# VH-VL binders against Thioredoxin-like protein AAED1, chloroplastic, part 2

Target 1, 196 residues: Thioredoxin-like protein AAED1, chloroplastic, of Arabidopsis thaliana (Mouse-ear cress) (q9zuu2)
Amino acid sequence: AITGASSGAGIGKGTADSLDTVKVLDLRGNEIPISDLWKDRKAVVAFARHFGCVLCRKRAAYLAEKKDVMDASGVALVLIGPGSIDQANTFVEQTKFKGEVYADPNHASYEALEFVSGVSVTFTPKAAMKILESYMEGYRQDWKLSFMKDTVERGGWQQGGILVAGPGKDNISYIRKDKEAGDDPPVEEILKACCA

## First folded at step 1 (VH-VL)

Design f2_25 (from f2_3 with heavy chain D101H L102E Y103G D104F I105G L106E T107L G108F Y109P P111Y; framework fv_falbikitug)
Fold by ESMFold2-Fast, scan of step 1:
Structure f2_25 (fold): chain C 196 residues (1-196), chain A 125 residues (1-125), chain B 113 residues (1-113)
Amino acid sequence: as target 1 above (196 residues)
Amino acid sequence: QVQLQESGGGLVKPGGSLRLSCAASGFTFSDYYMHWVRQAPGKGLEWVGQIRSKAYGGTTYYAESVKGRFTISRDDSKNTLYLQMNSLKTEDTAVYYCARHEGFGELFPYYFDYWGQGTMVTVSS
Amino acid sequence: DIVMTQTPLSSPVTLGQPASISCRSSQSLLDSDGHTYLNWLQQRPGQPPRLLIYSVSNLESGVPDRFSGSGAGTDFTLKISRVEAEDVGVYYCMQATHWPPYTFGQGTKLEIK
């Protein structure tokens, strides 16, 4: 069974409608309708728990490893985090992420997509093992960013997900909602959704 | 200027214990991960272990050769790093250096930017 | 553990001439974050190690520009364009991609002939 993932024609029709009024911020602070990210192109859109999250940084890295494959298929790689523009810029500076980064400080996209939230789904034994594994692989958690007042108040317990959408504002061909922190699909599953 | 000064080395018999200290100055010690690295006489460098800053959990990691025998700790109020060495073996004979980790647990950089002068530990009969 | 192998083990060099030291890792040091955590250290006789270069090619502040680093994957090189008397010592490569443990090459002794 696919953990939290859905793929096929017609999935996300209701989700596309929910996203129609959602805006995200680019690294310069400009408001961008989220559907513009896949209006004229296909996009893989990864949603982070927050920009300081070690598991989100590891996800960004493994997706970036396949960016050349995505580029060859005309597919954009996008990461959205539920933090501020300053936090997004810090993430880009620290990770050198090769894709596009956007901020959603009010969590509008996370609410529209109905992503999971809660302390118990953030701190599961499986999530703890994945964090430890990521640390052993050299990834680091930005604890200050993770426990900033804004991050905690705006959903420090928020989970993320992955979309494959476009071309076309209403075309969402793959959606996965993370069930717990570090709940990543195999990259092959993402590549089949975007690039097969 | 950044300074690290080790102390506590000396002669100890196999099976004995010794505690090393590393006094830090010239920077905000509490913000940094710290390392212990050793060098046997006439040999190369061997990583012993590290301790993270409190902001990143204060967790410790050890080389397999010392795991269970050595303990790293820190006292941020005294700007001091410690290495408690128990059940010492002849193979533990080395100059022990403390070193500062640049990065505060960031994804990069990962390197040791400042080193102490070292303190000699000799384990023999 | 990652094995780091340096060649040569000893490098006699004439003052003002170039020197080159190679470092090979038992597996790729390219991290999943796209960075390569290969560092170079210098140890002068009777002194502690000193950082020269981090992340393959980045010169540490205060290090003369006659030092340079290059490489990718498993093969890395430290070059000194014009050796000076103060460059005598042992040079170590160090990897920080696959830890714990951090591992070092066995060292290359640079000597004036």
Scores: ipSAE 0.000, ipTM 0.445, lowest interface PAE 14.9, mean pLDDT 77

Design f2_3 (framework fv_falbikitug)
Fold by ESMFold2-Fast, scan of step 1:
Parts: structure tokens; C-alpha cells; sequence
Structure f2_3 (fold): chain C 196 residues (1-196), chain A 125 residues (1-125), chain B 113 residues (1-113)
């Protein structure tokens, strides 16, 4: 089931086919076909807006709270960000994220999944409220990483999403495309998609 | 290329009014918070006020010294920021700069990351 | 309002020598979000201000690495390891933790002797 996500023809084989040429980088710089992340296992794949994003870090944290449930169900927790390997390593160092992290510096996965991009969808009143809530809850944004000219010029306004896929490279059972920064589904919806 | 260009400065008598404009180019103006900052001749910098993007309510904030006399507004269709100055005092004599700020919910990241060249306002009898 | 106090107000320096500017705030600039929003601006003669350093120690793009910032709480320092002729100007610290208003130091004039 899909609540607040793109659905219909964009799920399953059609979406999987769009990802066939997409590769992501592990933290050591090795190229991994993105579909290998769910070829032999089920995976929850969270796509960050960028590695410095406070709302993306909050999402990573609440997903990580359920990692024990995911592990019990044989489900991998994966985060992909549209930045460099160095930025991905900085994210891991700062957040201590317990899931797997991959970099997609050329945004190929975001383009294949047709995620939303634009400054106006990043800075909305709802996003502002979510950022304030996140800071009050103790989450921090890497302002240097988030607003570096390189990040902004190379797609720092990219929105993310969440995918539940596998086992099997063409088995995509859930997809949610974020409509604006901080557009988080309830964690229960993700758990139902991966683990129920 | 990001560019901010102020205009509308000049000589005005105490009690008079003046409207400054700041023309923006090279970026999506409507998505940015904007500031006015002034500098009296031979003195330091003083923040005048801020206007948020419409996505964040278009709210305005002012330094205490200008509250009730100055009004900040913006016209996103013309990529232009305005400062309406009323009841001008000799103490308002300064170069007025507009400056960009992408994001200032919790005082941001790059406040005043880009500045205009400034426009001189002289309040004298 | 947060008062920002700079020392010295005037700094004559010999080319190639280091320069140091101190900035003290009347209250801690550590925000509840864990960040310290202390920035340094440079204003060359006849030019508008430009951002040099943000959040205490982060160099703005295009700023040479001979500039560095440090500090915490209420005490901050801008250092230039080797002063060059183009560094002449006025340097301001500013705070963006407690606003409105944003507040600036009174400025330090750096001159080549």
C-alpha cells in the first residue's frame, strides 16, 4: 500500500527497469549496481535530499530506531544521498547511522525515480515547521555541507523518497516520492511495507 | 552570477520620506530571505531589517531604531526588494545595502552571503 | 541586544607578518541547536562587505586559507597567517544566534605599515 507516494505503473517492473543502468558508490568508492542492494534481500532504501539535510538525518534516525525489527524480518536499512563519497563518510561520522550508506554523486537514481527538485519545494512553511521540530528534538544540520556552492549548484535542491524493494531486482513493493522537504511518512507505514 | 543592485538614495530633509529598491538577478529571488543593512559614514554596520520568502510567510523584522518608520516589502515578479523610509532623521544618514540570506529559520548558515554595492541616503536640513 | 566587542580597533601590520583580531560577545553564541553562529566579514576600501568565515571557523568559498577562525561561547578570534596587500580593510565579527537584531562588532581597521 502507498500513502502519499507515487504509485500505479511506477511500481514493480517498470520502476525496476528504470534503475537497471544506475550504480551507486559504497563508502570506499566501489561501484555497486543499485538493484544489488535488494537482489538477494528485502531493503528499505531512504533517499536523502543531501547528506547535510537535518530532515533527512531525522528520517535516518527514526528508521534506525526500527533497525532491530527490520533485522528480525531479514530487511536491510539503506540510505542513499546525492553527494560525494567524502560527504557520505562525513554523514556516517556525524550521525553514527547504523544502516548502510551509499553515494550517488551524479543523481542517477534520483533521475531514474523522477524525484522532485527545486528551491521552492525545499523551503515551504511545512518544511520550516519540521526543521524547527527536528532541532528541538536534537537533530542538527551540517550547514557547511548543505549550503556549499558545489552542493547547491549540483542539485542541493533535490528531494528524496523511500523505496521498499526485494528480494529480487524487479520486486519493488513501495515507493514514496517526497513532495517537499520534511514530507515524512509515518514509520508504521514503512514497517507495514517491509515487515508485515 | 548573483547580483544585487540598490537604487533610490539621495538627499532628503528630516521628516521626509524615501524609497529604496534592490534589483536582484542571477538567482531565484522569490525563494530567498532578504536583508537591509546600513553603514553611517566612517562607522560600522547596523542591521535594519529582514523580509522572509513568501513560502515562509513573507514576515518582516526590524531593528528597534527603525520600527514604525521603515517598511520592507518585495515584488517577486520583478525580482525587487524595497525599503520605504518615513519620518527620516539625521541619524538615518548611511549607505544602505541589501543582502541575501537563503535560510534563516534558526539563524541559518550563510546570513548576508551576497551584498549589493550600496546606495547613499543623506538626511540633512 | 547582544553587544559585540572587537579588539584592536586599528591594527597596523607589516606585509608577510601575522595579524589577529579578537571578538567578544556579551552572551554565549551557542544556539540551542548546538551551532555557534559567529561570522566574520571583510570590507575593503570603497567596497561592500563580503562574507569571510561563517559559524566560527568555516571559510567561505574563494577565501584564501591564510584566514582562519576559532573560538567558542563568547570569545572568538580571526587570524591571518601572512598578511598581503589586498587584506587592507575593515573586519567585522557578527552574530546570528540571538536575533532580532543581528549585531556586528565595531570593526577592526587592518592597515599595512
Amino acid sequence: as target 1 above (196 residues)
Amino acid sequence: QVQLQESGGGLVKPGGSLRLSCAASGFTFSDYYMHWVRQAPGKGLEWVGQIRSKAYGGTTYYAESVKGRFTISRDDSKNTLYLQMNSLKTEDTAVYYCARDLYDILTGYYPFDYWGQGTMVTVSS
Amino acid sequence: DIVMTQTPLSSPVTLGQPASISCRSSQSLLDSDGHTYLNWLQQRPGQPPRLLIYSVSNLESGVPDRFSGSGAGTDFTLKISRVEAEDVGVYYCMQATHWPPYTFGQGTKLEIK
Scores: ipSAE 0.000, ipTM 0.445, lowest interface PAE 14.8, mean pLDDT 77

Design f2_32 (framework fv_falbikitug)
Fold by ESMFold2-Fast, scan of step 1:
Structure f2_32 (fold): chain C 196 residues (1-196), chain A 124 residues (1-124), chain B 113 residues (1-113)
Amino acid sequence: as target 1 above (196 residues)
Amino acid sequence: QVQLQESGGGLVKPGGSLRLSCAASGFTFSDYYMHWVRQAPGKGLEWVGQIRSKAYGGTTYYAESVKGRFTISRDDSKNTLYLQMNSLKTEDTAVYYCARDWGYDSSLFYFDYWGQGTMVTVSS
Amino acid sequence: DIVMTQTPLSSPVTLGQPASISCRSSQSLLDSDGHTYLNWLQQRPGQPPRLLIYSVSNLESGVPDRFSGSGAGTDFTLKISRVEAEDVGVYYCMQATHWPPYTFGQGTKLEIK
């Protein structure tokens, strides 16, 4: 079966170059070069569509359940969303996510990674089924946050992805770009990339 | 709107068993983590245990003082939380409250709504 | 287990005067996620506890703005700017950073003199 993922030594050299000038904001508003997140450690970096996204929250929850495995392997768990610091803080308060959270309000990382965007890729029949499945599993979308002016104006139709990178600024060993809302890889694929 | 109502308390002898229920209404019970918290007469609050939502596997956690003796369960179809108490000790004498955790899709550990409590007395 | 210590244990206050309750934790309540999970509860006589404040300083819906919370690390304060008759009861701080178990302070009894 074909996945939207790439892995292996040397993959992402061009991607690393495009990320070299990208900065993200920590929860206190400090600018951090994105490559600092993996320069001295390996990191699993999950990119959310927006901080209110039910499917993104489900992904965050699945990854957080494997944090002990990641910690044992010296791997950081990071989530980046394309919203404001205030939205990132609301996400942390609502989900109690145990990984690190950063905001990218200008979408610089999403642009550099060429993540997919558009209404038709966000609201597909497959995405609708995954939202219903997530609801049945107890995950909820923050509709207010999802349709806040800031979220919509800053690309509420943006898709996310997952990176495994580091140690070393140029070392990107796994990249997956989501094809549509709810396009999640098996957690085992991510664990193999970071922690096998 | 949101209501939690405990029942099943009473007098029981040391070594006995008792099952408490907490009936929930006014919210989607299956989405929430639930807790049991107790209060001995004239004393402060002590956390007893929690049960996670189905989204998080329905796993349970217990205070060391009750581990192995108490079991928490839930029936989402009936909007009801349970506490099965076995091998009761005089130290278990308390008002037992159920409490909701506000996390929705993840626990934030805000015990935002509490039941009225039910009294359990363990005495010979 | 984290030990939560409240002072004072009893606070007689005249109506309309301010009241202040302190809470100290045996370890920092700053979580690795950058948040501090320190909550305040109120228990009126014969009633169940109710949430007043969560995450140090956030007022729960329906709680009057005369209540406020502050603090960081191991030292936290609950303030009532002007005590009213309905404020009589026991106040508890609660930590949710280091669990299981969740732990509570001993309680502070607020009385009108």
Scores: ipSAE 0.000, ipTM 0.450, lowest interface PAE 13.2, mean pLDDT 78

Design f2_8 (framework fv_falbikitug)
Fold by ESMFold2-Fast, scan of step 1:
Structure f2_8 (fold): chain C 196 residues (1-196), chain A 126 residues (1-126), chain B 113 residues (1-113)
Amino acid sequence: as target 1 above (196 residues)
Amino acid sequence: QVQLQESGGGLVKPGGSLRLSCAASGFTFSDYYMHWVRQAPGKGLEWVGQIRSKAYGGTTYYAESVKGRFTISRDDSKNTLYLQMNSLKTEDTAVYYCARDITIFGVVTDYYMDVWGQGTMVTVSS
Amino acid sequence: DIVMTQTPLSSPVTLGQPASISCRSSQSLLDSDGHTYLNWLQQRPGQPPRLLIYSVSNLESGVPDRFSGSGAGTDFTLKISRVEAEDVGVYYCMQATHWPPYTFGQGTKLEIK
């Protein structure tokens, strides 16, 4: 057991069942069964709070730094966000993210995975420090837009997570549910799950 | 492909009116803030105004030179941005561009213009 | 209103040589959020403006790596490491820190000599 995460053969079987009816949208708006992302390959799937999230963009960046290791192991890097297809395209354009990006505007994957949601888990002292650190590193977030009614209604309080799944529709070998904004695992933990 | 296409320009007499349209395609127009920018013949760029998305109040802002004479509006059902120009003056003669602001839900920057239309010429002359 | 001043106004350049354009603002463009909203646009003859660089130094998608931006406060620079024929046009700096209004420099015409 790794603190804050679950891993091991068969551990995600019940979670796989919960995802069976879940679909995400590719950048062209096509509906894709989420399990198709890992049915024929292993995938590291990062779930963002929203596509404008400074902490989520920082997470995407550090995962992308290890894409060559993932590629060498035959592992796909995937990011899913709870926003619109257009927000997903803007994210790709602004971040130059080298992995695959999908939109889940209705949060079906987040509900199926039982990811944490709420204002109190978004605004913690740890999250404040992580945002400050991210700004010092050149990442930015427009907080006033993050708090507007439409952003809240589109999942602005939703926390993300990371999973490692595949090859095989029912094979989920690692699950990390973020406990608060900025709750990042060490990248080495992810690499052990996908690529060791 | 993301595109903006202006129309409605032409010749008008001082004191006259024109309505410009900007047709958007290839993106979810309703999510974006939009700008109008103009360029007098042989001169530089001048910002005219902007409109926020309806989700963010549909608020409009204008350059002082056009305030009270120009009105920006949008029809999200038609993916179209408008500029209603009243009480036109000879100094309003310019190519008018519409431009997309990068600002949408939770975006890290307030404003820069990443996509521009081809422009439409407005000539105010007797 | 913030006044944006570009130098030079005209830059004849030999193909393959570097070019540099300066932009000065009448006030600091550092916003209270810690961000500096200075952008660079390119306008080729008869074409609409095109975004090159946003927020001082960030290269827009599809823009060649020979373009770079730098600066802070009131003093900013656009550099082209090796000028190509397709780079001919007018270059504008634009500020978005102090709005309304957004303001532009007067433009620098880059031409081959």
Scores: ipSAE 0.000, ipTM 0.443, lowest interface PAE 14.8, mean pLDDT 77

Design i1_1 (framework fv_ifinatamab)
Fold by ESMFold2-Fast, scan of step 1:
Structure i1_1 (fold): chain C 196 residues (1-196), chain A 122 residues (1-122), chain B 106 residues (1-106)
Amino acid sequence: as target 1 above (196 residues)
Amino acid sequence: QVQLVQSGAEVKKPGSSVKVSCKASGGTFSSYAMHWVRQAPGQGLEWMGYIIPIFGTAKYNEKFKGRVTITADESTSTAYMELSSLRSEDTAVYYCARDYYDSSGYYLFDYWGQGTLVTVSS
Amino acid sequence: EIVLTQSPATLSLSPGERATLSCRASQSVSYMHWYQQKPGQAPRPLIYDASNRATGIPARFSGSGSGTDFTLTISSLEPEDFAVYYCQQRSNWPLTFGQGTKVEIK
C-alpha cells in the first residue's frame, strides 16, 4: 500500500491547490512552476533541510541508489533545497547527485506543504545520533555552507519531507513531513509509492 | 596545506593512563572529524574513535569501552586521546588522522600525524 | 563488525611487474578505501570509494570492486611502491582495516 505521514482523507487535492503558485529555480536560475516537475511524469521529490545538511545528503544518496528502478518506471528523482541557486550548484558539485536539483530560496514550497520548522525540532538527541551515523557512513556536512548567513536566514531551522506526485499536476499520492532532523522513511516505503 | 603534529613517545607502567595530543595547522580544525588509529608492533591498523570538534561529540570503538576518551580544544586546534588502565597489549604507535573533504570527493583520512609510540612495560 | 581479509599476505615481485591485491569483506561494503604504509611512516591515502585516486597519486594505481570483493592494482611497480597496503571500510561502525598485504622485492 501507498503510505504517507499525512491523513489519508483528502491527500493530494488540498496540497496540489496550495502548490499552484509555487515556483522553484533550476541550476541556471530559470523559474519552473513546481507542479511542472510532475505534470507529465511521476516524480519522487525530496525536500532538503538545507543544501549543506549531512542527513539530507545521505537521503539524496540512498534515493540516487534507486534511480535505475525509478527510471525503469518512468519516475523522475528530484531534490529541492530551501537555499540559493549558488548553494544548489555547490551541492551538485560536491555530491555529484544523479537526480534533478532545484532551489527554493524563499521557502514557498515548504510553506505551501506546511513543513515543520524550529530550533527544537532540528537539534534533538535523536537527530544528533543520526548525524553521527551518517558521518560514519561517509556522508559529510558542509559546515561552512550550513552556517553561512544565507543558509541560516533562508533554511537553517527548516525541516524537509518527501513527496510522490504525478503524472498530473493534481496527483499527489504520498506525503511525508519530517518531524525532526533525520526523520527518514525506509526507502522501500518510497519505492512502493512511486514504483509499485 | 594541512599538517598534524603529535606529542612525543611515552613509556608507561601497566594500570596508568596516557594522553596523546595532535595539533592541527592549515585548513579548518573545527569542521572536520579527527580520528584516532593505533598500530601494535608488526600488526595492522585499528580504529579507536573520533571527535567532531564543532559539536564536541565523540564516538568510540566498543573494544575500548570505558578506557578511551577523545577531546578537542578548538582554541588551540588540538585533539587529544586519553587511554586509561593501560596493559602491555596497548603498546602501539597511535595516529591522529583527519577526515578527507574537498570538492572532488571525501571519504578517506587525508592527513595523518607522524604517530606517537606508547610503550607499556613493567 | 565487518572483517576485511586481504590476500595474499605477501607479494614478491620485481620492478616493472603488475601487482594485484585483493580485499574481501565479510559483508557488503559501499565505501572501500586503500592506504600505503612504508616502515616508520604514517599511512598514505591512495584510493577512496573503491576506484578514485587521492590527490597526487600516480596513474599506475587503480582500484575496482563492489559488494564484498575489492582490488587494488599497480600496473607497473616502481621502486618506491614496495610497501604494505591496507584496505579500509566506511560502510559500518566500527571502522575496520584489513591485515595488510606486503609488496616486497623478489
Scores: ipSAE 0.000, ipTM 0.461, lowest interface PAE 15.0, mean pLDDT 77

Design i1_11 (framework fv_ifinatamab)
Fold by ESMFold2-Fast, scan of step 1:
Structure i1_11 (fold): chain C 196 residues (1-196), chain A 122 residues (1-122), chain B 106 residues (1-106)
Amino acid sequence: as target 1 above (196 residues)
Amino acid sequence: QVQLVQSGAEVKKPGSSVKVSCKASGGTFSSYAMHWVRQAPGQGLEWMGYIIPIFGTAKYNEKFKGRVTITADESTSTAYMELSSLRSEDTAVYYCARDSYGDYEGWYFDLWGQGTLVTVSS
Amino acid sequence: EIVLTQSPATLSLSPGERATLSCRASQSVSYMHWYQQKPGQAPRPLIYDASNRATGIPARFSGSGSGTDFTLTISSLEPEDFAVYYCQQRSNWPLTFGQGTKVEIK
């Protein structure tokens, strides 16, 4: 079957160039050029639809189950979400995710990578909103404003993806753009790209 | 239409543990937060913790200091609350309660189980 | 944790009378909910987010308030309304309830 996955030399330079101006926020709010995440190491970078997405959390969980394999290969596990730094911190608190987490509140990485968006490709956005609200009780008012505006402006339908990159800013060896909610690659495909 | 059905009353010795079940019948189970709330005889309600079954991650009230464990089995649409190191003060009716859905204004407990009486006595 | 104090502890009233129940929070609360509990039964959702009636709740029940002061009002008590009422905050973890107000027949 044909998937949204790509690998090889043809994607590396073009994709790296599109990410050159993109910065993400670490959990303390510091701006990090996204390419620094794989400058000196290989990284598996999972892009969530949003920090409360249950399908994205399940993807984070099954990738984290393989963290020992990634660590043995010198590969970092990274998750990026299109939300705020507060949402990223809540994600870490609630999931106990073993990898690194970064926030991209302006969605610059998603736009640069041309990740899919649209009403027809999204499943149960109300459940996602409900889950985020439950996690964000401490930030509820600010979270509603940020999330609702993001949902309205993006159509609430942002899809994620998976990237394998590095070592080196221009070395992008694998990219998978999710076509719809729940469009998960086999974990073995990711392990082959990073670690085998 | 969803109904929450809990396991039957239990009598336990101090120092033992109890595991109460809460089965959802009909409707969607996995994406709702399932909470546990207890009520000592003649007293008010006390929140214990919750789980969202689809990801299996739970959050607890610090008052129980690691004594409470909340789990869920999606295949049977059942949530569980286990309370260990039981004391006489743990004698209470234990309720499961489902978080509301489809509402961005504020989440409340829209559906409750019938309650399970746990008596801790020598 | 946020402490919720309900007053009065007991309201003794007759059918047809107005009941006004207070819930005061130890710090500002963004979301306050109310539940009704009858003897031997689980709590029943009544009001959510300060002022919205839950599904199936009669119009005689209303809620109001913001910040630290919240009120539940029953405009004209029916026989089935004699029960204990609890407020509950959904602003901060841990979730907390008030100690309850018992509405009883005079």
Scores: ipSAE 0.000, ipTM 0.444, lowest interface PAE 16.0, mean pLDDT 78

Design i1_15 (framework fv_ifinatamab)
Fold by ESMFold2-Fast, scan of step 1:
Order: structure tokens, then sequence, then C-alpha cells
Structure i1_15 (fold): chain C 196 residues (1-196), chain A 124 residues (1-124), chain B 106 residues (1-106)
């Protein structure tokens, strides 16, 4: 069933085990075990559909608005996208995102977390409305990146999620799997998980 | 650089419909929102709605609900605004305008490129 | 809908003078844009997101403000600056424009 948010002290044990073998790339191309992102600190980890996604960029922006609260709580803000290092660097340059950015070009983290994928969950009427609202708010989709052959073949239909984990490799306190494009949790739910 | 060219002036009778076209050139038609804004003689600007061509999804000002339809044809890079049940109060210059910026650098310009306008006169 | 009220309705000034135009929103606005319109022409974008000059807009044009109060300033009027100026918000459906401020030669 239910793919909504889950939280609690014990819920991350099986998920943490699934992530033990997963590595992501920093902006310089170095392989980093994903659990290193929260082994010594708490982290809010947002997973993008792809680096050109307008809805993912909007999510990055509203999370960045709370970065001062996260910093005061000792919490890192992290964004992971399923694209290349070059696409991640372009995302940082375009958005000036103040959190940490990592690339997962093989979708290993998305597979381990069992995030949703498919064209029918990407282009729903609800997603279309969220895209219109995002344009009204000033967020822009990188359409060239979104419809490049590479992006489509490597997961243009991939959905994301949000994770709160750490301190400690096995401490996953919150997980939210997006049901469709634009399925955003209330920011207060995330702040309660990381910073309450 | 994108440019917008609109269809010519129209004279319509009350109760009829008008369909104004807006052809884009020099830019990426499908990836930018296309707005429609009107201006009655000697009056200010009034937003009617917009469309994102790649999705075909339009959003309208509630004031025009049921009378305005905004569409796009990606094959011809042309957007359309159709207004039905015309009244004398609909006499105005109708503009198309695109909402884009340098999306590589997150520069948003608002409605930064405008068509030349189409005068629609509603007269018996 | 968000109502935008511009003041003054008309501003009569001479070339070289400073013009200060106000736009007040009926509720808080995150995104305010400014446009210039001359008779018989389409509006020309000037300022986006309160304070950023659009491409090709001279440095004498500046925008400021947040919340409900926004200002467009022209530091020293040139002959080509005599026009009608509109503010526009994109924070809420529907998008709305102010009624305009006409900057005219004294």
Amino acid sequence: as target 1 above (196 residues)
Amino acid sequence: QVQLVQSGAEVKKPGSSVKVSCKASGGTFSSYAMHWVRQAPGQGLEWMGYIIPIFGTAKYNEKFKGRVTITADESTSTAYMELSSLRSEDTAVYYCATDYGDYLFWDYYGMDVWGQGTLVTVSS
Amino acid sequence: EIVLTQSPATLSLSPGERATLSCRASQSVSYMHWYQQKPGQAPRPLIYDASNRATGIPARFSGSGSGTDFTLTISSLEPEDFAVYYCQQRSNWPLTFGQGTKVEIK
C-alpha cells in the first residue's frame, strides 16, 4: 500500500541496509557512500526527478528557505538528482542552491528506496496544475534537459522523495515517496522530522 | 531572440466570436508560457490567461470563464485566443506575450516579449 | 484577486528630474514587475521581481519594495521616458496589473 510519509525511531533499519552499498557522486565526480551524508550529522535529503525539473527546483527552493532553521539545528540540506555530474553542476549554476548537491546517474539510491517511476505518474492533471502554479511563482523548467535523449533514457519518468536521516548510518527518521510529479509534503512536516 | 507576430485587426458584431493568432519565431515556442492581455481604449492592462504549449494546459482569469479559450499549435509555433459572446465592452487591443527568461541562469523577465497587438472592435 | 493601486495617477515633470512611482498591493506580493507603455505600442518590460532590470534597460531605472509596497524610480528623466508605467503581480491567480501612472512633460 500507502506511499506517504513514515517516521519513527525503528523504521529505517531495513532501508538503511538497502543503502549500505549505494554510492553517489559529488560535484567533482568522487564516489561517496550515500550513508556518509548522515553518519556524523542529521540531513534532509531531497531526491529530484531530474536536474531540469521545475517541480524539483521549486521543492529545492522552499527547502532552502528553511536552511537557517536547519543550520541552527545542526542539519545538512542535501539534494540528489538521477543525472550526470555535468547536469548537477548546471543545476547548481542555474539555481544557486545553498545546500549540497550530489549526482546518482545510475539511480541506485532511487532503486534502493523504491521510488515510483512511469510516464503516467509524470503527466497527471494534478502535475500539470502544479507546473502552471510553479511558473506563476517564477520557477522554470529546463525543457531541453528534460527532453534530451540522455535524460529520458536515464530516468525522465523517475519520481523523487524526501528522506531525513542521521546522525548515524542506521538512523532514518522520515521517508516520503512521491506518488506523482508535484506531490509535495508540507514543509512543516519535514521541519518536525529534522528540527523539532 | 524570440519575436511574436499577431493577426490583423478585426471588426465583429455583438454575440459573435473572434480568434486572434500569435506566431512565435526565433525562440523555443513549446517551453515558454504564452500570455494573453487586453487593453480597452484609454484604459489599463487586463490579464486574460496563459498556456504552456508543450502540455497544452491553459489557465484563465475567472472573469472570462466560459468565454475565452487559449490554444497552441506547436507544429506552426502559433498560439490562439478565442473570445466568444462578444460585447461592445470587449473592444480592445489584444496582446500575446511570452513569459521567459534565461533559464540557464534563472533570470525571469515576466512577460518579456510582446506581440504588436490586435485591435478587435465590437460594433453593430 | 490582488488589487494593485498605483500613485500618483499622473506625474508632471521636466527632463532631468527624478520620478518616483508607487504601487501598493491589497495583500503581500512576492513577485512584482514593472512595464513601460508608449501610445500605440505594446508594453515594454522594465523591472522583474521587484528590483531586477530587464535586459537593455538603462541604469536610471530602479525598482524596490517588498510585501505590499513597491516603488519604481527613474533617477533622471530622459525625453524617451515620458510614458505610462504599469506594475503587475504574479504571486496569485489571476495575474493583475495596476491602473497605471502617466509620466508626462510639464
Scores: ipSAE 0.000, ipTM 0.492, lowest interface PAE 11.5, mean pLDDT 77

Design i1_19 (framework fv_ifinatamab)
Fold by ESMFold2-Fast, scan of step 1:
Structure i1_19 (fold): chain C 196 residues (1-196), chain A 121 residues (1-121), chain B 106 residues (1-106)
Amino acid sequence: as target 1 above (196 residues)
Amino acid sequence: QVQLVQSGAEVKKPGSSVKVSCKASGGTFSSYAMHWVRQAPGQGLEWMGYIIPIFGTAKYNEKFKGRVTITADESTSTAYMELSSLRSEDTAVYYCARGGEWELLYYFDYWGQGTLVTVSS
Amino acid sequence: EIVLTQSPATLSLSPGERATLSCRASQSVSYMHWYQQKPGQAPRPLIYDASNRATGIPARFSGSGSGTDFTLTISSLEPEDFAVYYCQQRSNWPLTFGQGTKVEIK
């Protein structure tokens, strides 16, 4: 089983720095620095491929089953998706998810965390490099439009992950990058990171 | 082949209420967002709110909070928009429009023909 | 709320000419839709998510853009293309439309 996970004291310094400029939207459209989600509390933050993703919804349910354990430990359960606030609101309405939900329509958190995408898998090395160079030059919105189109038609290229962070803006104690949709870690691994 | 058919034109006095209907046919009704958008004469488009019928709860543009109520009847595949405390500034063509699939729920892929509501003394 | 400003307010052109319509957002948006409206008719979807043509929309219509700057292009105007065009964002609540650009025959 591929873990794709990193955990332990001091792990998050570079990752925390990468997130410094990242903002997410709450369900009312207010911009919030992402690090505020774990500044004063510990949070388990699940990143969806997109809000319509059936396997991402399965993960939300999987994590919500352990919300009582997280609550007892003072840990917030958060889900972030790369879509709009309207998609986020529909996700909450359809799933009745008991955790907090935020939208990242600019994909800034996915960029900062270097989550896996389908572009790296499906394109030739030269084509993939050109796209990555364009993204690094600030064309993330064009990249997002491509992912959105793929998501509605065939399933998404953007992969998600799981983060455990806080309390404290610079305290990132666990990070896992998904290899594909449904690449779920054992729940025990997440509970050890947040709650043990 | 989704088709949305709205109720006919209405003339109302200031302070009254109007209820416009939108009957859907040719596709599934309950799982799609049904939006309401209005257009005053010679003006642009203004979003009012929506309902997803299976959930039974509506969401509104804050500008209309307390005056607009959007409902749906799944048995007749009909959405309704009721606007109360009418003012002359509410004179407009009112459209129902269906949201798209999945991530496109705020993209309006099908539109009703519109209902002219005139508010005058 | 996100304000969408369309420019120019009016384009006076002849059939066969290229039309370029701008939509500027007051803050960055990820998704822009375009609709065409003729007098007495409901809006007709043209473009969704900046660049995807709606069903039945001819290839002469194309959309592009990102961030705060989006463009609708009609490569060669046909007589039936003279209409009002609206952009619409879905990134933030409330959903908002631009004020419209009227493409009229010269």
Scores: ipSAE 0.000, ipTM 0.454, lowest interface PAE 13.9, mean pLDDT 78

